# VH-VL binders against Interferon-induced protein 44 (IFI44): the designs that were tried, part 11

Target 1, 152 residues: Interferon-induced protein 44 (IFI44), of Homo sapiens (Human) (q8tcb0r1to152)
Amino acid sequence: MAVTTRLTWLHEKILQNHFGGKRLSLLYKGSVHGFRNGVLLDRCCNQGPTLTVIYSEDHIIGAYAEESYQEGKYASIILFALQDTKISEWKLGLCTPETLFCCDVTKYNSPTNFQIDGRNRKVIMDLKTMENLGLAQNCTISIQDYEVFRCE
Below, E stands for the ipSAE of ESMFold2; O stands for the ipSAE of OpenDDE; V2 stands for 0.75 times the mean of E and O plus 0.25 times the DockQ between their complexes.

## First folded at step 8 (VH-VL; framework fv_lumrotatug)

Design g4 (from e0 with heavy chain V50I S54T, light chain S31D N92S; at its last look DockQ between E and O 0.77; V2 from the best seeds 0.76)
Fold by ESMFold2, look of step 9:
Structure g4 (fold): chain C 152 residues (1-152), chain A 119 residues (1-119), chain B 107 residues (1-107)
Amino acid sequence: as target 1 above (152 residues)
Amino acid sequence: QVQLQESGPGLVKPSETLSLTCTVSGFSLSSYYIHWLRQPPGKGLEWIGIIYYTGSTDYNPSLKSRVTISKDTSKSQVSLKLSSVTAADTAVYYCARDYSGWPLYFDYWGQGTLVTVSS
Amino acid sequence: EIVMTQSPPTLSLSPGERVTLSCRASQSVDDNLVWYQQKPGQAPRLLISDASNRATSIPARFSGSGSGTDYTLTISSLQPEDFAVYYCQQYSDWPLTFGQGTKVEIK
């Protein structure tokens, strides 16, 4: 049974135009595969550039990785937020997937700037990051669902 | 205490391979990443590359064809090899520990070792 | 490759003066910026990470500011131990790059 993305055609086109590529291919959806970042990384490592899209009642936000996620390896990460048809972006810069997705807190510092916590279904951001993404100023955003796409 | 110490020959002939060792103490190479950097005398810093705790590497594209970084976790050592050296490779070479995962900065540095390339 | 350009190349100042050092990136680095201090014969010392966060044990007279492509290191009242070369570094993308340095020297 085919997994249906929550991403609308309009939002898909906006994201494709902003980050490039011909097509977004769905790799992972939290509501289908489970809200566990370990499962996310198992499905999404070694896939080339990827786009993580997070759906919250107040926000559509995410992260673009320019390189494949690989265990313990830095990838260049660009955060984004969609408001209506406008994308705001903020470079998180070089970050490992374990740090971004809070998958191995015993090895990695937990960054205060941006954290995707699938287990607790929360995105944690500092106020500077939220402000630069044009978001309402709270430090925690609930994850209604999140999806990861391969960017082809 | 966290320490890093570079070692190796101070003089290397042109066209030969520069080989350096970084010996670390006070932390495990299984938990932290090590970078190599260099600084020509009187000039700025150039990043050479990183070795991850998994053994994977990333290199500065300007040096990638000539550089290899490797490690021996049991000896607490990271090595740098730079092949086909010229006078332009004369520099103080540093190993440095990064603040793993984010943000990326170097919290501890070795004292540096000068390598002179001269015939 | 993100080119980091520091200005001025040299400042000649007396103790007690305020120092303002500039670092400009060829593209936005979004606060993915680090400042280091280096004295002759020594390794660089971390001063500031994430554009504005002072490292442990760095005196309050050091502060970082800026955004996007333009960043500033300020030393509010220059002390004798602050005469050194200062470097900025970005970690927005590979390869890591440094500015060429600003030398702060005794007037």
Scores: ipSAE 0.612, ipTM 0.862, lowest interface PAE 1.6, mean pLDDT 88
Fold by OpenDDE, look of step 9:
Structure g4 (fold): chain C 152 residues (1-152), chain A 119 residues (1-119), chain B 107 residues (1-107)
Amino acid sequence: as target 1 above (152 residues)
Amino acid sequence: QVQLQESGPGLVKPSETLSLTCTVSGFSLSSYYIHWLRQPPGKGLEWIGIIYYTGSTDYNPSLKSRVTISKDTSKSQVSLKLSSVTAADTAVYYCARDYSGWPLYFDYWGQGTLVTVSS
Amino acid sequence: EIVMTQSPPTLSLSPGERVTLSCRASQSVDDNLVWYQQKPGQAPRLLISDASNRATSIPARFSGSGSGTDYTLTISSLQPEDFAVYYCQQYSDWPLTFGQGTKVEIK
């Protein structure tokens, strides 16, 4: 059986329109392929622009990379939050995929404002990032699933 | 202690290739990124390019066609080559360390080396 | 590329005065902004990252603020050792770009 996205038709349409009307092709799904960041990166690197969509109980958030993820290389990352039909975005800026998909913040000399921790099934973000994405400060982002799309 | 030091000829003739070496100590090039930057006398800073711990590189589009950055991890050296130089390439050249992943900043710099392009 | 514009070009002040330096980006950099200090004959020194995060060992008198396209470096009370050129740098996108610098000189 083909792996299908958790995105509704409407959400997919909203995301596509927001990110330049590009086509989304599912590359990775946590509930199918696992929540190990290393595996995710192995599968999703060098796949062109990517859209990572994170599903929590009450939130759809994620990250858009304008260029292919490559091992150890900086990519321009835009964070987003989809609430109902409204999208908010915030530029994370130049960030390596290993930094974005990291479960050990001590690995790096500087803390990140946004981190996808597949191992512990949570998204780590500071209050400023939450605010900029229009998320409540008291919200908990537990990862129910995440998907990575080729976006081109 | 962390150290970076640029070295190379301080004078280069027009149309020739500028070659500099950044020698690092106190850390391994297999773990850190190195950037090259330059600063014309009395002017601001310009980013030249980066070499990642993987050996991959990114360059400033304004210089991409003329710039090559490479490294020898075993020698703790990063090289910069800038071809077809003109007087506009006269500047103090810096190598700087980056190990943030995010945010991107330069925590350690070489002292810089002046390269003058003149006949 | 994102163009960074600093103002004023030069600022003449006396020790003890409050300093306000401006940095404007041609497009929003969403706090992906770094401040450096450079003294004559020296390499730049990191002051602030992420628009407002003071680097290790940087005195508390230095602070960064701003949002979107407009950012400010503030020195609450200028010290003799603070006379230098200050640069802002964005890391929102390639290529990395710097402002042209603001020179803080003694009046």
Scores: ipSAE 0.889, ipTM 0.946, lowest interface PAE 0.5, mean pLDDT 94
ESMFold2, look of step 8: ipSAE 0.580; ipTM 0.846
ESMFold2 (binder alone), look of step 8: mean pLDDT 91; pTM 0.932
OpenDDE, look of step 8: ipSAE 0.880; ipTM 0.943
ESMFold2 (binder alone), look of step 9: mean pLDDT 92; pTM 0.936

Design g5 (from e0 with heavy chain S54T Y99R S100P, light chain D50E; at its last look DockQ between E and O 0.68; V2 from the best seeds 0.00; counts 0 for: pae E 2.05 > 2)
Fold by ESMFold2, look of step 8:
Parts: sequence; C-alpha cells; structure tokens
Structure g5 (fold): chain C 152 residues (1-152), chain A 119 residues (1-119), chain B 107 residues (1-107)
Amino acid sequence: as target 1 above (152 residues)
Amino acid sequence: QVQLQESGPGLVKPSETLSLTCTVSGFSLSSYYIHWLRQPPGKGLEWIGVIYYTGSTDYNPSLKSRVTISKDTSKSQVSLKLSSVTAADTAVYYCARDRPGWPLYFDYWGQGTLVTVSS
Amino acid sequence: EIVMTQSPPTLSLSPGERVTLSCRASQSVDSNLVWYQQKPGQAPRLLISEASNRATSIPARFSGSGSGTDYTLTISSLQPEDFAVYYCQQYNDWPLTFGQGTKVEIK
C-alpha cells in the first residue's frame, strides 16, 4: 500500500501554521523504512527545510531544520513539543545532522542535550530541555514511530 | 599537540586578492572543521566562514561574494582567498578549530596574522 | 544577524576583586552562548559553553549565567593570570557573531 502519515489532519495543520504554513511532503517513516538513522538521513538530506515528527505516547515531539540537511553540515534546529493542541519550542541552535540523529556516536556518550536514537527507539533529552519544551520531568520519551517531511 | 598556524603576505595592495593558508597539526581535517575569522583594528571579531570535511562551505553573507575557503587534506592546509580588498579588510586573520556537532565553539585558535591593505 | 554587545569595553581592577562582564544579544539566543579568554600574545581559550557550562580545566571562580538576551561572565575572585580580554560568541544562528570584547586590566 501507499505510505501514509500517522499525522492527523489537525496535527498537520497546527504544525504547518507554526512553521510558516508550508506544505508537508512525507520523505521517511520509521515503521516503513526502518528505525535506522542512516536510512533517515539518506532519504532526507538535500531536501530543503524538513520537519521531523516523533510520536511518543500522548504527545508529539520533534525538530524543524531551517536549512537543508547535508552531510556534516550545520543546520539551525528548532525543537518542539505538541501536547494536545499546544506547541512549545526551544531553539537548539546550530547542530550537525549526525549529532542530532546519533550517527557515529554512542547511545549515552553524546555531548548534546537532544538526540533522536532510532536504534534504541528513544529520544535522549536532559531535564533542562524537557522543561524548556514544557514536558513532564518524569517522562520517558520512547519512539513509537517517527516521520520526516519536506517543507515547501 | 594541536597546532594551527596562519601564513601569508602581511601587506596586500587594494583591489588584489588576499591569500592566506592555515597549516594544522596534531589532528585530521577529516575529523574537525576549520573556520576563518578576522578582527579589524578597534572592532570586534568577524566570522568569515567554515569548510566542512566534505569540502562544502558556509560563508558570512557580508563577505560571501568575495570569499573562497578551500583545503588540501594531503598537506593539512586550509586556504582563505578574499578578492577585491580595500582598506576595510585590514585585520588580524585567524583560523580556528571546531569539534563538529554541538555546541559550536572553537577549542583551538591560531596565533593570528596581521594583513594590512595599503598602497 | 544577531548583534552581540559587551560592556564595559574596559574594566580596571585589582587582584581579589569580583569581576562581572556583560554580554547582550539583539535577540534571544536560548543559551547558545560561549565565552572565551585571550591573554596578550596567546591564542584564545574556551571558558564556558551553553552560557553556563565550564570547559574542562577551567577554575571554579569562572561562572556564566543569563538567559534570553542578557548574559554574564563572573570571576568571583580575580587572580593575576585573569587579566585578559574576554569575548562572547553566539551559535544560535548563522552567521556566528562575537561581542567586541571586554578588556580586564590591572588598576
């Protein structure tokens, strides 16, 4: 069957309005293409701005890249959390995609405050970042699925 | 022992191209990024640009039409060229090392080299 | 671009005094801020990243604080080796920008 997004129409509209009203075109879905960040980056590099959406329990978290992901190249990253209809954001700043997606780093030895670990299906996030995103301090953030959209 | 050393002419005539080389030792250009920066007399530091291990670059928009950063990995060198220079380009020029990822900061700097643009 | 403004330009102090250096950004940088020290004739030295995270081997007398647009570097008891120029840098967005520096000198 055709690959369909887990993103509901309402959630899609909320995210679109928050990130500049751009159309979202599905590039990658973990449950379809595999929970490997290498596969994610192979599909999502050189696509212009992208929105990564992570489905975890009762909420959505993710990252908006303002510039195209390119091998080893810094992009300006805005983190977000969507809880019901409320969006909170925290700008991570300039970060390389390999660091953001745990490429070539160990699961728990990363120097970053936010990482997407597809291999172990977890988001690694310190308590300060959780607070800045308005997330509950005692939440474990697991990846039920994640998707990446081109934003145009 | 990590070292960065800038080299090149200290005097450049107006309208010519400023050309500098950063020679690195104690680390690989395949593992770290080199940025170029400058500090005009009496002013703050200005970021010029960066070269990535792929050879891709990012430049300060204020300079991008005149600047080229390139590298020769076999010689452990990163080059800066700035075309059509004027007196406003007189500055101490630095190369600096960036451990890729996050956060973005410079852990090692060269000593800097003064370039004066005058007739 | 994000303009970083440091104050004061020069600060004349004696050893043992508390030093407070200010760095203000033209827009919020969400703690994406770095402090450097440069002594005369030496390469710059990383002091603090993420606004408050001391780099390895940096003495505890150095501390960073602030949020949003306003950031502060504090030296709790100035030592003779601390007379230098201090710079702030943001990595919130391109292009990278620096403050003009604050020179801490012997009174």
Scores: ipSAE 0.552, ipTM 0.828, lowest interface PAE 2.0, mean pLDDT 87
Fold by OpenDDE, look of step 8:
Structure g5 (fold): chain C 152 residues (1-152), chain A 119 residues (1-119), chain B 107 residues (1-107)
Amino acid sequence: as target 1 above (152 residues)
Amino acid sequence: QVQLQESGPGLVKPSETLSLTCTVSGFSLSSYYIHWLRQPPGKGLEWIGVIYYTGSTDYNPSLKSRVTISKDTSKSQVSLKLSSVTAADTAVYYCARDRPGWPLYFDYWGQGTLVTVSS
Amino acid sequence: EIVMTQSPPTLSLSPGERVTLSCRASQSVDSNLVWYQQKPGQAPRLLISEASNRATSIPARFSGSGSGTDYTLTISSLQPEDFAVYYCQQYNDWPLTFGQGTKVEIK
């Protein structure tokens, strides 16, 4: 069976328009391929620019990588939040994919302001990041599903 | 203790290749990134490039065509080569450590080594 | 590239005075900014990361603030050992870039 995205046509269109009108090709879906960040990174590395879309109960958030994820290599990461039809973004800056998709804060000297913990199905971000993204919830957001797209 | 030390010739002729070595101790090159930076006398800092623990590199676009960074993890050494040098490449050259992750900053620096380009 | 501009170029002050150094980016760096201190004949020293200070060990008199394109390093009470050149650096995008520095010298 073909894996289909959870994105609605409208949401997909909004995201595409926001990120330069690129085509989105589904690479990974948590509910299908699992919520292991290591597996996700293994599949999504070296795929060109990628868009990670995280589905929560109340909103869609995620991260756009302007370059291919590569092991241990910095990529320019842009965070976004899509609420209804309004999209907000905040640039995380240069960040490695392992840091972005990591729940082990001890492995790295400092956690990012935005962490995707697939195993525990949660996103952790600081208050400032939430404010910049226009989010008014707790610093921890529950993940219902997440998808990674190739953006070309 | 964490230490970085730059070494190499202090004088290079124009059009030749500048070659420097950064020797590190107190940590493994398998676990950290090493950046090269330079500072012309009395001027600010310029980022040259980085070598990741994987051996991959990124360079400043302004220098990319002339710069090569490599490393020998077993020797705890990182090398910088800058080809076709001119007087504009005269500077104190630094290697600096960057820990993997976020945010990016240089927590330890070498003392720097002056390289003068002159005929 | 993102151009970082620091001001003033030189600041002459006496010990005990409050110091305010400015760093402006040509575009937003979204708090991805670091401050370094450099004394004569020495390598730069990590001072403050705007995004996180957890990995730094600096005196409490140093503080960083700012957002978007404008950032400030503040020394609440200048000490004799604080006379140096201060650099800001962004890591919001490649290539990494530095300001031209502000020299804090003794009056």
Scores: ipSAE 0.892, ipTM 0.949, lowest interface PAE 0.5, mean pLDDT 94
ESMFold2 (binder alone), look of step 8: mean pLDDT 92; pTM 0.935

## First folded at step 9 (VH-VL; framework fv_lumrotatug)

Design j1 (from g4 with heavy chain Y99R S100P; at its last look DockQ between E and O 0.90; V2 from the best seeds 0.80)
Fold by OpenDDE, look of step 9:
Structure j1 (fold): chain C 152 residues (1-152), chain A 119 residues (1-119), chain B 107 residues (1-107)
Amino acid sequence: as target 1 above (152 residues)
Amino acid sequence: QVQLQESGPGLVKPSETLSLTCTVSGFSLSSYYIHWLRQPPGKGLEWIGIIYYTGSTDYNPSLKSRVTISKDTSKSQVSLKLSSVTAADTAVYYCARDRPGWPLYFDYWGQGTLVTVSS
Amino acid sequence: EIVMTQSPPTLSLSPGERVTLSCRASQSVDDNLVWYQQKPGQAPRLLISDASNRATSIPARFSGSGSGTDYTLTISSLQPEDFAVYYCQQYSDWPLTFGQGTKVEIK
């Protein structure tokens, strides 16, 4: 059976429109392929622009990379939060995929203000990032699933 | 202690290739990024390019066609080559260290080396 | 590329005065902004990252603020060793770009 996205038609349409009307092709799904960031990176690197969508109980958030993830290389990352039909975005800036998808903050010299921790099934972000994404400061982002799309 | 030091000819003729070397100590090129930057006399800073710990590179689009950055990790050296130089390429050239992660900034710099393009 | 514009070009002040330097980006950099200090004959020195995060060993009199396209470096009380050129730099996107610098000189 083909792996299908958790995105509703409406959410997919909203995301596509927001990110330039590009087509989304599912590359990776946590509930199917696992929540190991290394595996995710192995599969998703060098796939062109990517949209990572994180599903929590009450939130859809994620990260858009304007260029292919490549090992150890900076990519321009835009964070987003989709609430109902409204999208908020915040530029994380140049960030390596290993830093973005990090489960051990001590592995790298500095963590981002936005960290996708697949191992522990949580997203770690500071208050400023939460505010900029329009998220409540007291919200907990537990990862129910995440998907990575090719965005072309 | 962390150190970076640029070296190479201080004078280059027009149309020739500028070649510089950045020698580092106190850290490994397998764990850090090295950037090249330049500063024309009395002017601001321009980013030239980066070499990642993997050996991959990114360049400023304005210089991409003329720039090559490479490294020899075993020698702790990073090289910069800029071809077809003109007077506009006269500047103090810096190599600077960037640690993998976020945010991106330059924590250590070389002293810089002046390269003058003149006949 | 993102163009960074600093103002004023030169600022003449006396020790003890408050300094306010401006940096404007041609588009929002969302706090992906670094400040450097450069003294004559020296390489730049990191002051602030992430728009407001003071680097290690940087005196508390230095502070960064701002949002979107507009950012400010403030020196609460100018010290003799603070006379220098200050640069802002964005890391929101390639290529990395700097402002043209603001020279803080002694009045």
Scores: ipSAE 0.907, ipTM 0.954, lowest interface PAE 0.5, mean pLDDT 95
Fold by ESMFold2, look of step 9:
Structure j1 (fold): chain C 152 residues (1-152), chain A 119 residues (1-119), chain B 107 residues (1-107)
Amino acid sequence: as target 1 above (152 residues)
Amino acid sequence: QVQLQESGPGLVKPSETLSLTCTVSGFSLSSYYIHWLRQPPGKGLEWIGIIYYTGSTDYNPSLKSRVTISKDTSKSQVSLKLSSVTAADTAVYYCARDRPGWPLYFDYWGQGTLVTVSS
Amino acid sequence: EIVMTQSPPTLSLSPGERVTLSCRASQSVDDNLVWYQQKPGQAPRLLISDASNRATSIPARFSGSGSGTDYTLTISSLQPEDFAVYYCQQYSDWPLTFGQGTKVEIK
């Protein structure tokens, strides 16, 4: 019942200072609630600003949504990578949650430069996004776990 | 064949409500978002707002208190109402199509309709 | 709101010349930028999305570049049909905003 974050104290502090208001409240963890974007969105829609944190090998990457995720509605999305103690960011801009958390692009007829696929446990991003986040030459990143926090 | 067409009165008196209709064909309002924009004569473009397939909206904060966008999917129509108009609201009004998701741009526009506000 | 500023306001050029148009954002838009072309009495036409992606059917002489706050549209060899007003638009954040336009006119 008690779900704990994979974030270290240091990384949580860095992310909170960079993005979050007073605190980060855990809403969803893939290894607990299931690696399915539908479950993620059910728990995370209508929660105000949120921070999605993805754990992959030696990488912490993710997305900050400035507005609530709502079905079909645009939110301003900032991508980030945390390497050691350094944060790099890249604005994805206005994007719908279905586009960000998708494995069926044909539903919206829109390819994205950054996709989080919980079902297949991978992040897909193009070369430009990888370069601007300071990541190595790799088109996909495996999801070991991912978490979503409410920023309050 | 994707088409959008704006229609409505070309002349509106000050303090009245401007009411326009965008009629679409060649695509479904269940699959695409419609935005309204305007362009005062000889000036640049101003975004008014968007209507989502759910019926939710987002509006330019500068106009939010006076604007309502709504749709009737069965008629393939999106409407714009702008209340309490003044001469500053004289513009060509456009509806434009947005393929949902990302990136956000307008791939098809209506031809535009001039609305003049004068007494 | 993000203010988009285009320069110059007007360019007078002959066919065959190279054109470069500038668009500056009041804060970084990270390639969330679109270019449109508009001719008198017509709606804008999409040219470039995502700062550099040419739209379908747009001739190769049109190209977009830039990053952060500063973006450019280049027409490598100006054709008679290219005399128009050009607008940039950002989609980094609400509200969507446009530059005031650059008019490219025949000398």
Scores: ipSAE 0.629, ipTM 0.868, lowest interface PAE 1.8, mean pLDDT 89
ESMFold2 (binder alone), look of step 9: mean pLDDT 91; pTM 0.928

Design j2 (from g4 with heavy chain Y99D Y105A; at its last look DockQ between E and O 0.82; V2 from the best seeds 0.76)
Fold by OpenDDE, look of step 9:
Structure j2 (fold): chain C 152 residues (1-152), chain A 119 residues (1-119), chain B 107 residues (1-107)
Amino acid sequence: as target 1 above (152 residues)
Amino acid sequence: QVQLQESGPGLVKPSETLSLTCTVSGFSLSSYYIHWLRQPPGKGLEWIGIIYYTGSTDYNPSLKSRVTISKDTSKSQVSLKLSSVTAADTAVYYCARDDSGWPLAFDYWGQGTLVTVSS
Amino acid sequence: EIVMTQSPPTLSLSPGERVTLSCRASQSVDDNLVWYQQKPGQAPRLLISDASNRATSIPARFSGSGSGTDYTLTISSLQPEDFAVYYCQQYSDWPLTFGQGTKVEIK
C-alpha cells in the first residue's frame, strides 16, 4: 500500500504556492516510518529542499529547508503555520538538522526557539516564536503526525 | 580554557596564496565548527567560510573560487588558504568558534593575525 | 546577500550616557541578529544573540531589541570600558554578513 499524505488537496496547494510552486514528494511519514529523529534524518538528508509538515489537533505547522539537509550542516530554515487558508512564516535562520530535530536537549547549551521532538511527540517553541507564527500562547503543540516532503 | 590562535606569514606577495593556521585548545574540533573571518584595516568584518565537524565546508560566494578551508582534528588545527591574493586581501584574519548550535554566533575568537599583501 | 547597515557611524558620548545603536537589514532577518563589541587591537566579543539574548558574562546594561529589519543595541549607562566599535551580524542566511560598525568614542 502506498503511503499517502495527510495533507488535503487545498492545504497542499496553499503550501505549494507559498513555497514557489514546487512539487511536494512525500519522503517520510511519522505514523508509518516512526518518530525517531535519526531515522528521519537518514531518510531525508540529501534530498534537496524539504518541507516538514507537523500535524497537531488544530494546527499545521512546519519547517522549510531551502537546501538539502546534510549531517551537521547549517541550512536556512523557515518556519510556517497554516491556519485555515492563511499561512504565516518566521525565519528560524541557519540551523542544523540535528538541532531542528533534536530530542536530546542536553546536547546543547541552550534550547532553540523551535525544536521538533519526535520521541516525545511535541514541538518545543518559545512564546515569541508562537506569537510570530500567529499561534496562541496557550496552544499545546502535540505531534499527531509529521511528514517530510521533497520540494522540487 | 578555550583558545584559538592564528598563525602564518604576515606578508604575502600578489598572486600568491595566503596560508594560515588556526590552532585551538580547550575543546575538540570534532565537536565545534570553526569559521574564518577577516577585517581590513579600519574596516568591518567579512565572513570567509566555515568548516564543520564532518570536514565539510561552506564559503562566502565572493571568495569561494579562491578559498580552501581544511582541518586536522588530531592536531587541533584548521587551515585557511586564499589563492591569487591582491592588496584587497590585506586584513586581520580571525578564526572563531561556533558551538554548532542555534543561534549561530562566534563565542570565542583568536587574537587575529595581520596579513599584508605587498605590491 | 543580506546587507547590514549600522548607524550612526560614530557616536561621541560621555560616561553615564545612554547609548542607542541602530542596525538595519536589507531584508527581514526575523531576530537572527548578533551583536559584537570590538576594542582596539582586540578580536570581537559576543554581546547579544537572537536579537535580545545577552551572552554569558555580559553586563546587564547591554540589551538588544528590534524586529524585522530594524534592531537596536542599547547601553543604559555608558561605562569607560564600553568605548569600542560595535557590529551587528545576521545569521538568517548565507553568507553571514556584518554591519560596517558603529564607533562609540569619548566625547
Scores: ipSAE 0.894, ipTM 0.947, lowest interface PAE 0.5, mean pLDDT 94
Fold by ESMFold2, look of step 9:
Structure j2 (fold): chain C 152 residues (1-152), chain A 119 residues (1-119), chain B 107 residues (1-107)
Amino acid sequence: as target 1 above (152 residues)
Amino acid sequence: QVQLQESGPGLVKPSETLSLTCTVSGFSLSSYYIHWLRQPPGKGLEWIGIIYYTGSTDYNPSLKSRVTISKDTSKSQVSLKLSSVTAADTAVYYCARDDSGWPLAFDYWGQGTLVTVSS
Amino acid sequence: EIVMTQSPPTLSLSPGERVTLSCRASQSVDDNLVWYQQKPGQAPRLLISDASNRATSIPARFSGSGSGTDYTLTISSLQPEDFAVYYCQQYSDWPLTFGQGTKVEIK
């Protein structure tokens, strides 16, 4: 049975247009493949640019990686929030997938101010990041589901 | 105590390969990333490239065709090779430690070594 | 690549004065900015990361601010040891790039 995205056609179109008009191919969905960042990275490394989409109540937030995720390797990360049809973005900058996805934060000594914790199903971000994404001042957001797409 | 030390020939002839070694102590190359940078005399800094703890690399596109960074973790050494040098490659060369986290900044630097390219 | 431009090239000041150094990026770097201090014959020293976070053991007289493309380093009251060249660096994207530096020298 085919795995279907939770992303609506309208939101998919908005994100596609915002990030360069590329087709989105679903690589990973937490509710199907398991809420484990290790499984996410196993499926999503070496896939070229990717878009991570996180569903939380009335929020769609996420991260665009301009380079392939690879173990321990920096990729340029742009964060976004989509509220109705409005996109806000904030560059997290060069960040490793382990730091972004909390896969071994102690090994890297300095976790990002934006973290996707699949195991505990929460997103943690500092107040500056919340403000620049246009989100209410709240240091954690629950993950109802999250998906990763290859951007072709 | 964390230390980095650059070493290598101070004079290199044009068209030859510049070869430097960064020897580290007080930390493991299996846990930290090393960058190479350079600074022409009296001028600003230029990033050359990075070697990750896995051995993967990224290079400044302006130098990528001529540069190789490699490491030997058992010897606590990181090597820089820059081929086909010209006078424009005259600079103080630094190795610097990246704590492999966010934000990307260099917390420890070597003292630097001057390499002069002259005919 | 992201070009970092610092101004002014040189500041001549006396101890006790306030210093403001500017760093402008050719595109937004969204606080992915680092400041270094470099004294003659020495390697750069990390002062500030993430635009405003002082590194360990950096005195409170150093502060960073700014947003988007425009960032500043402020030294609230210059000390004799603060006469040096200051560089900004971005880490928003590869390659890492530095400004050309601002020299702070004694008047």
Scores: ipSAE 0.588, ipTM 0.861, lowest interface PAE 1.9, mean pLDDT 88
ESMFold2 (binder alone), look of step 9: mean pLDDT 92; pTM 0.933

